# Designs tried in a protein design chat: VHH binders against Oxysterol-binding protein-related protein 5 (OSBPL5). Part 8

Target 1, 118 residues: Oxysterol-binding protein-related protein 5 (OSBPL5), of Homo sapiens (Human) (q9h0x9r126to243)
Amino acid sequence: VVIMADSLKIRGTLKSWTKLWCVLKPGVLLIYKTPKVGQWVGTVLLHCCELIERPSKKDGFCFKLFHPLDQSVWAVKGPKGESVGSITQPLPSSYLIFRAASESDGRCWLDALELALR
Short names: E, the ipSAE of ESMFold2; O, the ipSAE of OpenDDE; V2, 0.75 times the mean of E and O plus 0.25 times the DockQ between their complexes.

## First folded at step 5 (VHH)

Design k35 (framework vhh_etentamig_d1)
Fold by ESMFold2-Fast, scan of step 5:
Structure k35 (fold): chain B 118 residues (1-118), chain A 121 residues (1-121)
Amino acid sequence: as target 1 above (118 residues)
Amino acid sequence: EVQLLESGGGLVQPGGSLRLSCAASGFTFDYYAMSWVRQAPGKGPEWVSGISSSGGRTYYADSVKGRFTISRDNSKNTLYLQMNSLRAEDTAVYYCAAGRLYWKTSAYDYRGQGTLVTVSS
């Protein structure tokens, strides 16, 4: 069961934002390049992740998922054994910083993630 | 070496209060989520409460919600559990755990020796 699906901007290792399609299910966050063609980027394993709101004056509503032990948050393979798709800027291994399209969208994402983290 | 030292347990009457402490050393405390887990004699471990590394997020088991408050002081490398309105069912050894915000029963990994809480009339 999909809890939430929408575009989010994710901050890369070079600190620019990339808009990606995010699908939230219990225990996992699936990341794709687009909703239409479904090029899989990665799967975030939520059960050991910590969620925190990250205020930003210039970037809007932001939040962070991270592994408290600095271990990778990423699953090795996609749901159907897909290899990780390339993107212009690499994503960090042990954390992700997200930017929502609006504050109301960001609040919805926080509520949904808290439910998915259980 | 990660070391966790729990304290503050004791005998208390039903309806009473206790404050547990967990002193942490051997790791960067303010980078890690912390949890309280308890185990009654002859029972499996039960996750009680969790707190994020910054203290901004807290989580509670339904059995303790509204009665217990988890907190931390990162300047002192110390985790706390304020227990109010104690019940006989709260009798257990209480452990603190590092690196997990919440625990599934089958995945508990205790690092401390625990502190005994006995709620008895």
Scores: ipSAE 0.005, ipTM 0.154, lowest interface PAE 13.1, mean pLDDT 78

Design k36 (from c11b with A34M S53T T58Y K103R A106S; framework vhh_gefurulimab)
Fold by ESMFold2-Fast, scan of step 5:
Structure k36 (fold): chain B 118 residues (1-118), chain A 120 residues (1-120)
Amino acid sequence: as target 1 above (118 residues)
Amino acid sequence: EVQLVESGGGLVKPGGSLRLSCAASGFTFDYYAMAWFRQAPGKEREFVSAISTGGRTYYADSVKGRFTISRDNAKNSLYLQMNSLRAEDTAVYYCAAGRLYWRTSSYDYWGQGTLVTVSS
């Protein structure tokens, strides 16, 4: 069952923001390029992640998912057997920084992620 | 070891105010939703108020407008400002930590409690 689905901006390793389609289910966050039947980017394994707000004067409402031991947060294979190592998006391996469209949207995402992390 | 220690309880007259504090240690406080629950003699524990990791608050209908929950992540502390106290607010107040601020069953860590007595 889908808990929440919407676009979020995710910060790349080159410090640029990319708008991606995020689908939250219990235990996983699936990331796609577009909301229609689109290219899979990656799957974040929530059981290994911790969640924290990252307030920013420049970027607005931000939050972070990260591995407490700095290990990869990504599933080894995608829903159709894709390898994480084959994706071209320049995303970090052990954490992700998200920027919400508004504070209200960001707090909804935090609440939904807290539900999914269990 | 996870520890939650409540303080600030006491005896107060109806209409009075109290501020409860909860000191947390042994876990990453910022990552947990925090809540206050209470238990009156002979009753089950009931939800009072919760605050999410992002600062979103939720209140039981019986305390809305009278109580204010807040947290200080730098001090690993949770607070409950209680105004316009009533005799029905008499209970032992417990601090709790969990993953989902709106779900009472998600709170796994509990303090020892602090007694609040409101008497005329």
Scores: ipSAE 0.006, ipTM 0.141, lowest interface PAE 11.7, mean pLDDT 81

Design k37 (framework vhh_gefurulimab)
Fold by ESMFold2-Fast, scan of step 5:
Structure k37 (fold): chain B 118 residues (1-118), chain A 121 residues (1-121)
Amino acid sequence: as target 1 above (118 residues)
Amino acid sequence: EVQLVESGGGLVKPGGSLRLSCAASGFTFDYYAAAWFRQAPGKEREFVSAISSGGRTTYADSVKGRFTISRDNAKNSLYLQMNSLRAEDTAVYYCAAGRLYWKTPSEYDYWGQGTLVTVSS
């Protein structure tokens, strides 16, 4: 069951933002390059994550998913057994910083993520 | 497959109250944002109220303090309690569901057929 699906900008290790397609289901966040089939990038395991608002004067409404012990948030395999693919820049292993298109979108994502986390 | 069916519309006098209901079927309602929109004669469809999948609510300024949106996920239902009704509230009221919590009609995936609310002396 899909809780929420939309594009989000995700901050890479080189501090630039990449627009990716994010699909939220209970317990997992699936990340794709585009909404097209077969474009899987990674799966975030929400049970090992904490969620926090991350205010930014420059970047707008942001939030962070992270492992409290700095361990990987990523699943080993994709939903069809895929291995993690490459994108324009690497994503961090123990956290992800997201930028929403608006405050309204961001607060909706926070509500949906809190539902999916528990 | 997916359906939203509104009920509860009718004729009421100014100052009266009505409760609208929207029954959802064919999808996991609990995980969707839901909203009420209305369309008055000769006007575009306008936002009334929305409730997120997480229970966050928002209201148009024109209805704030008078209308209350709520949901019952066990019954797959969305409600709009309308109090202190005014002639300007006369419109066809539409139930909508979408994955995101927004105020614009184009952001919602599923729509009901609408229910007429007439406020007239």
Scores: ipSAE 0.006, ipTM 0.167, lowest interface PAE 11.4, mean pLDDT 80

Design m12 (from a3d with Y102F; framework vhh_8k46_1)
Fold by ESMFold2-Fast, scan of step 5:
Structure m12 (fold): chain B 118 residues (1-118), chain A 122 residues (1-122)
Amino acid sequence: as target 1 above (118 residues)
Amino acid sequence: AVQLQASGGGFVQPGGSLRLSCAASGFTFSSYAMGWFRQAPGKEREFVSAISWSGDKTYYAKSVKGRFTISRDNSKNTVYLQMNSLRAEDTATYYCAASEYFDYWSEGYDYWGQGTQVTVSS
């Protein structure tokens, strides 16, 4: 059961934003390059994550999923046995920074993630 | 030029209180998140507390939560740290820092002050 699915901008280690398709299910956040064809990028294991609002006047409503002990947040394999993919730049292993299109959109994501983390 | 001037440090007994101030100039203070960090001798710099540009959001390190309170006055370009129930392990040089982002990562902070020394001893 899908709790929420929409585009979010995700920040790589080179600090630029990439728009990715995010699918939230209980306990996992699945990340894809596009919604049309399942080009899987990675799966975040929510049970090991903490969630914090990370707002910026410059970039607007942002939030962060991170491992409190600086260990990987990523599942080893995708749902069909795929290896973790990359976007145009490396993704961090122990955290992910997301940028929502608006504050209301970001609030919806925070509420959904809090539900999925429970 | 950007300047952050921290003050209010000093010597205090365990259980005592101090209020630190950080006066900012050279940037649009109300557009920046502000953070307090500390560094004890021989240790790495650690996060203490952060406050968003508007003051509506705050974050505290577990070691200080419930004892310290961060606040800001955008009309005075100043951020404050009220420190209550001080412990010997709070002894450190305290630094204020500015970032476009509300975060507790020191690497995310662009502007740093010279710091103010806090010594908690009997």
Scores: ipSAE 0.097, ipTM 0.509, lowest interface PAE 5.3, mean pLDDT 85

Design m14 (from a3d with Y104F; framework vhh_8k46_1)
Fold by ESMFold2-Fast, scan of step 5:
Structure m14 (fold): chain B 118 residues (1-118), chain A 122 residues (1-122)
Amino acid sequence: as target 1 above (118 residues)
Amino acid sequence: AVQLQASGGGFVQPGGSLRLSCAASGFTFSSYAMGWFRQAPGKEREFVSAISWSGDKTYYAKSVKGRFTISRDNSKNTVYLQMNSLRAEDTATYYCAASEYYDFWSEGYDYWGQGTQVTVSS
């Protein structure tokens, strides 16, 4: 069921990086604060998203999930019925920018996400 | 101060070619992605092309793919846009912009140049 799970740095609305636990399943990307005690941050609905590489010399291998019409990428409710108001790290509504630990890790994430998006 | 100076615009007939240049100063050019955007009268500003900090990645809007080529020379702090097979629909003011990140959305670009006007008409 789980295609891939690992930590990724995600860029918040304040343009700082936050390390979050990301769980990829067919059609959805689940984001949690930590892998152990797991508290839901948000669920990205992949069917409405496009994916691009977004590299920088400073930050290395980055990529972006976004809604092509600039609409929300987020599910209304979490896996346990949490409301959108339970999201604790302010993340953008229509896109997410990720930073991988390495180019190799980033390529693995891109391949897995392309599969999940299809 | 950061400066991006676009040049090379002008009048050209349909089917003609132009080469735009954007000279950069005031930041570490080789660490920045560069993009070209354009805006025609009465229309929103639209993405044209982007190039990564190293030049390894380029991206083109569908409307210009196959006709335009973006390139950069990090030794000269300059980004270029070679425009071939120009059409009346390419008439616009062309802007160059810099971002720490390779991206095709204007919101991600930190520094913007003054535009250079391109007019394609018979």
Scores: ipSAE 0.272, ipTM 0.626, lowest interface PAE 3.7, mean pLDDT 87

Design m16 (from a3d with K57R; framework vhh_8k46_1)
Fold by ESMFold2-Fast, scan of step 5:
Structure m16 (fold): chain B 118 residues (1-118), chain A 122 residues (1-122)
Amino acid sequence: as target 1 above (118 residues)
Amino acid sequence: AVQLQASGGGFVQPGGSLRLSCAASGFTFSSYAMGWFRQAPGKEREFVSAISWSGDRTYYAKSVKGRFTISRDNSKNTVYLQMNSLRAEDTATYYCAASEYYDYWSEGYDYWGQGTQVTVSS
């Protein structure tokens, strides 16, 4: 079951923000370029991640999913069996920084992510 | 260029107090979160405390909560760490660091100072 689905801005390896479609399910966060089928970017394995708030004056309410031992957060296979080794990822491997439109939106995402980690 | 100059370290007996200062230049200080980290000989660098750009939010590592207080003065481009009830295990080099983001993970900090040594011994 889908716990939450919406657009979030994610910090890329070049430190710019990219708006991506995020679908949260128990234990995984699926990231797509658009809500349309077939635009898969990657799948985050939540059981290996920790979640923290990272607000800033410039960017507002932000939060971070990361591997505590600095290892990859990404699943090795996509929903249709795609291998991440054959796809160049524009996002960091051991962490993701998300920017919410407001503190209220960010709090909703944090609550949902904490639920999905269970 | 960005500079962070930490000072105020020294020798103190267990139970004593020290106040560390970190003077910042070369960036818009009031737009950055500031953190204090420490590293004891032969150990990994650990988080101590963080303060948001305006001072509205502070966070402390469990080991220092209730004993240390972080504060900042944006008019002086300075962040402070008041250290009370010092213990032998607080002996370390203390570093101040700056980040666009209010974070308590060292990898999130972009700018680092040279550090100031704190030795707690009898």
Scores: ipSAE 0.146, ipTM 0.540, lowest interface PAE 5.2, mean pLDDT 86

Design m17 (from a3d with K57Y; framework vhh_8k46_1)
Fold by ESMFold2-Fast, scan of step 5:
Structure m17 (fold): chain B 118 residues (1-118), chain A 122 residues (1-122)
Amino acid sequence: as target 1 above (118 residues)
Amino acid sequence: AVQLQASGGGFVQPGGSLRLSCAASGFTFSSYAMGWFRQAPGKEREFVSAISWSGDYTYYAKSVKGRFTISRDNSKNTVYLQMNSLRAEDTATYYCAASEYYDYWSEGYDYWGQGTQVTVSS
């Protein structure tokens, strides 16, 4: 069951933003390059994550998924039949920072993520 | 050049109060979140408090919650830390820092000041 699917900007290790397609299911967040011919980028294990709001004037409504002990948030292996897609810059191992298109979009994502984290 | 000048530290007895100030220059202060961090002798630097660019969000470390109050004046490019009911364990050098993001879990702040010494002793 897909709880939510939409584009989000995600901050890479070099601090630039990349727009990626995010699919939220119970316990996992799947990240793809595009929705139409999507290449799999990674799967985040939500059970080990905490969620916080991370607002800024420059970047607007942001939020962060992170491991409280700075351990990897990523699944060991991907779904069957998918190839790892290349992206503009690497994503961090122990956290992800997201930028929503608006406050209302961001709050919808926060609500959905809280549900999926349970 | 970016500068953050912390001031207001000093010597105070347990139960006393101090107000720290951090004057900022060289960047668009009203677009940045501000944080206070402290470092005691022989200890790691720890988070104390943060305030968002607008002042609408504030966060406090558990050890200071209810005793300290963070505030800012964007017209004066200054962030403040009002410290009440001071304890011996609050003795540290206090640093102000600026970040484009309101982030109380990370020391990933972009700009740092020199710090101001607070000593709580009888």
Scores: ipSAE 0.099, ipTM 0.492, lowest interface PAE 5.5, mean pLDDT 85

Design m18 (from a3d with D56G; framework vhh_8k46_1)
Fold by ESMFold2-Fast, scan of step 5:
Structure m18 (fold): chain B 118 residues (1-118), chain A 122 residues (1-122)
Amino acid sequence: as target 1 above (118 residues)
Amino acid sequence: AVQLQASGGGFVQPGGSLRLSCAASGFTFSSYAMGWFRQAPGKEREFVSAISWSGGKTYYAKSVKGRFTISRDNSKNTVYLQMNSLRAEDTATYYCAASEYYDYWSEGYDYWGQGTQVTVSS
């Protein structure tokens, strides 16, 4: 059961934003390069994550998923045994910063993630 | 010089309460977001709570939501953490930190205080 699916900008180790397709299901957030037959980038294990708003005057409505003990948020392998995919910017292992298209979209994502984190 | 002085820690039994204070000096307090972090014995430092520079927005880690309340008094350059319904797993050294930005991310914090020890045990 898909709770929510949409594009979000995700911040890597460099301060650049990459637009990726995010699919939220209970307990996991699946990240793909595109919404069609997308290349799998990674799966975030929500049970180990905490969610926090990260508002920025420069970047607008942002939020963060992170491991409170600074451990990896990523599943080791994808659903078909895939290794974590590559993107143009490296993604941090213990947190991800997301940028929503608007405050309204960001609030919808926060509500959906709160539901999925339970 | 910049200083953040955390205080109010101590020994308390499960179900008890404590109020931590962090007194700030050496920077324009009302222009900074403030956060509380903790580090339990043998564990990594983790985020606890944050408050925006105006006090209009507050954030809480899932593990403390509903039990802890962050507040600030810009006229006194102080941020507070009211901790209720304390549990053994809340045992940690608690640190306050300041960030000029809205990012309540630990790497985005500009100034860090010395910690105050909280021990929850029977």
Scores: ipSAE 0.000, ipTM 0.158, lowest interface PAE 12.3, mean pLDDT 79

Design m24 (from a3d with W53Y; framework vhh_8k46_1; at its last look DockQ between E and O 0.46; V2 from the best seeds 0.00; counts 0 for: pae E 12.9 > 2)
Fold by OpenDDE, look of step 6:
Structure m24 (fold): chain B 118 residues (1-118), chain A 122 residues (1-122)
Amino acid sequence: as target 1 above (118 residues)
Amino acid sequence: AVQLQASGGGFVQPGGSLRLSCAASGFTFSSYAMGWFRQAPGKEREFVSAISYSGDKTYYAKSVKGRFTISRDNSKNTVYLQMNSLRAEDTATYYCAASEYYDYWSEGYDYWGQGTQVTVSS
């Protein structure tokens, strides 16, 4: 069951933003390069994550998923058993910073994630 | 080029006070959150304090809350850290940092200044 699916910008370790397709399901956040199936980037395990808002003067709405013990938030395999995700800019291991296009979109994501983190 | 120039460090006795300053240039200061971090010998760099771009929100590590005060003057492109009731454990190199948003983790900051040494000793 898909709870929510939309594009989000994710900040890499090089401090740049990449637009990625994000699919929220119970317990997991699937990240894809595009909405097309087969370009899986990674799976975030939500059971080990905490969520915080990160206000910015710039347009959009930022929030952060992170492991409170600074451990990996990523699943080892993809939804189809993939061992390696599609190549993107390097992403952090223990956290992800997201930017939604608008505050309204961001609030929707926060609400959805808060439910999924339970 | 982005520059963060920190100053105000030095030697102080326990219970004393210092005021750190960080002068910024090379970016739109008023659009960035500013933070202070510190690193003691043999320890990891740790979050001390942060302030939102507008100055309306401030954040502190538990260890410094009630003793340190962060502030900023956007007209001077400067962020400050008033440190009161200093303790020996506050001894560290203090770093100023800038980010699009405030964060408790150093990875969230884009620009870093050179460190200024703070030594608290009797």
Scores: ipSAE 0.423, ipTM 0.723, lowest interface PAE 1.4, mean pLDDT 93
Fold by ESMFold2-Fast, scan of step 5:
Structure m24 (fold): chain B 118 residues (1-118), chain A 122 residues (1-122)
Amino acid sequence: as target 1 above (118 residues)
Amino acid sequence: AVQLQASGGGFVQPGGSLRLSCAASGFTFSSYAMGWFRQAPGKEREFVSAISYSGDKTYYAKSVKGRFTISRDNSKNTVYLQMNSLRAEDTATYYCAASEYYDYWSEGYDYWGQGTQVTVSS
């Protein structure tokens, strides 16, 4: 069952922010291009990750999911059997940086992620 | 120009304490996260500690957690590192750095100081 679903801005390898649709389930975070039967971008394996708040005066409420040993956070296959090569967004392999629309939205995401990481 | 002036290093015996200071100028200090990094001879630069722009959040490398305390005074444009229970493996040049983001990620830090040498030996 879906714990939370909403748009989040995710930081790419070129330091740009891309708004993506994020669906949180126990143990996984699924990322899509759009909420309307969206194209799969990737699946983050939460058991591999640690979560840290990453506040910025400029960008506001940010947080980071990362692998503590700098290994990939990504699942090999998508929910419809898509291969890793189908990922089209230039996202980092061992971490993801998220920017919430507000502190309230960010706190909701942190609470949900803490639940999913357990 | 942006400047970060690290000071307070020196020689200390194992179990001793030192306080490092980093005085910042040339940017809006209160809007930047600050970090301490260190580099021992022949080793890569490693993260030590970070503090958010407001001082509300701190992060420590596992090797220094419980022994080191990072703090800042935004009215004095200064970040501090209180180092207690020093060990031989803490011997390194210590660098302060500034970033728009609170993180342990060295690639995210845009401004770097000249460093201050800490030597822990008997």
Scores: ipSAE 0.441, ipTM 0.713, lowest interface PAE 2.2, mean pLDDT 87
Fold by ESMFold2, look of step 6:
Structure m24 (fold): chain B 118 residues (1-118), chain A 122 residues (1-122)
Amino acid sequence: as target 1 above (118 residues)
Amino acid sequence: AVQLQASGGGFVQPGGSLRLSCAASGFTFSSYAMGWFRQAPGKEREFVSAISYSGDKTYYAKSVKGRFTISRDNSKNTVYLQMNSLRAEDTATYYCAASEYYDYWSEGYDYWGQGTQVTVSS
């Protein structure tokens, strides 16, 4: 069951944000280019992740999902058996940084993710 | 050129205190978050503490929370780390770093200092 779905800005080591569609389910965070069917980017396996609020000088709310042992957070296959995501090349293997549009949106995401990581 | 000069390290006995300073130049200090990291020989750098550009938010690694206090003085372009109740495992080179945001990982920091040595031993 879908717990939450919304657009979030995502980045890695590069200082550029990419707006992606994020769908939270128990144990996984599914990432798509848009809400459109068939444009899967990647799936984060939450059981191996830690979550931290990440301050920003910009408006919005930032947080980070990461593997504490610096290993991959990505599932090998997509929800429909996809073997390669559309945009995973510019994203790191062991972490992602997210930005929600507002502090209230970010707090909702953080609360939902804290529960989903349990 | 950007400069981050860390100082205030030294030898202390267990339970002692030190205050580290990091003087910054070559960038707009008040627009950057500041962090402290440490590295023991043969180990990866690890996060110690971070402070927002205004000083309104502070973050600490679990191993130092309650013992270390980060602060900044934007008028002096300086960030500080007050280190209390020091233990042998706090022995490391301490680095200050600057970024537009704080990060638990070193990849988020744009500028790095050369570090100052802290040694805790009886």
Scores: ipSAE 0.000, ipTM 0.182, lowest interface PAE 12.9, mean pLDDT 80
ESMFold2 (binder alone), look of step 6: mean pLDDT 82; pTM 0.820

Design m25 (from a3d, 15 letters changed; framework vhh_8cml_1)
Fold by ESMFold2-Fast, scan of step 5:
Structure m25 (fold): chain B 118 residues (1-118), chain A 122 residues (1-122)
Amino acid sequence: as target 1 above (118 residues)
Amino acid sequence: EVQLVESGGGLVQPGGSLRLSCAASGFTFSSYAMGWFRQAPGQEREFVALISWSGDKTYYSKSAKGRFTISRDNAKNTVYLQMNSLKPEDTGVYFCAASEYYDYWSEGYDYWGQGTQVTVSS
């Protein structure tokens, strides 16, 4: 059961934004390169995460998923048994910063993530 | 010249209270998120509290929740940390810092004060 699916810009290790396809399900956020023939990037385990709205005047509506003790947020295996270490983009291990296209889109994501985190 | 100057530190007994102030100059204070961080001897710097540029959003570390309150006065270019129910574990040098982003991550902060010492002991 998919709660929400859409493209989001995610902050990489080198501080650049990359548009990735994000699929939210209860307890997990699945990240892919594209929606059509999606290549799996990684799976975020929401049970270990906290969510914070992270706005700035420069980048607009942003939000952050993070582990409160700075441990990895990533699942060990992908949905088809893929290894995280071989497939994952150069994304941070203990947090992810997302940039929404608008405040309205960002609010929808925050509401959906709060449901998934429960 | 950008400056952040902390004040209000001191020696207090367990269960006591302190109010820290941080006076900012040299940048557009109302456009920056402000954070408080602390560092105990031999330890890494840790996040304590965060407030958005307008003051409408705040975030606290687990150890600070329910005991500390962050606030700001943009007309006075000052951020405050009210610390209640102080414990020996709260001992350390307290730093204020400014960031363009509302984030607890110290690496994202552009400007830092020199710190003010807080000692909780009897």
Scores: ipSAE 0.249, ipTM 0.591, lowest interface PAE 3.7, mean pLDDT 86

Design m4 (from a3d with E107D G108S; framework vhh_8k46_1)
Fold by ESMFold2-Fast, scan of step 5:
Structure m4 (fold): chain B 118 residues (1-118), chain A 122 residues (1-122)
Amino acid sequence: as target 1 above (118 residues)
Amino acid sequence: AVQLQASGGGFVQPGGSLRLSCAASGFTFSSYAMGWFRQAPGKEREFVSAISWSGDKTYYAKSVKGRFTISRDNSKNTVYLQMNSLRAEDTATYYCAASEYYDYWSDSYDYWGQGTQVTVSS
């Protein structure tokens, strides 16, 4: 059921990158602090999102998931009933910016996300 | 200090053409993506076009695709917007903006230039 799972750097509201564990399933992207006994950060609802490449000369291969009407991309509850208020990282509500470890890693993520968004 | 100076606006009849320029200084221009945005009276600022730092990627809003062309000259620290087949609906103040990232949304642009007014009327 898991399409892809790996670490990605995600840009916080203070414009710093934080490495988080991302688990992609059909229709959702689950974000955790670590892969083992991971603490849930948030769940992104992919059906309301659009995906674009967002490359930077400085940061390399980046991409963005966003709500086209600038509404929240986050699910209201986590897998164990955690509220959105339990998100410990200061992440934006209507979009997420990701930085891949390499261009090839980033293209794999884009392909997997395009599949999951269908 | 970062400076972006837009120019080239003016009055033009429907079907006419204009070329806008945006001269940049105070940052490493060749490392930044550039965008054009516009705002008509009483309306929110809307995206028009974007170009990557190297010029290899461009994007256009649906309303201008096929009529407008964005380009850049990194040796001159300048981004351009060639506007063809202008319509009354294109009347707006046009702004250039710079971002470290190639993106289509105004939220990604930290540096904004002055406006240049484009009026399409007969």
Scores: ipSAE 0.100, ipTM 0.506, lowest interface PAE 5.7, mean pLDDT 85

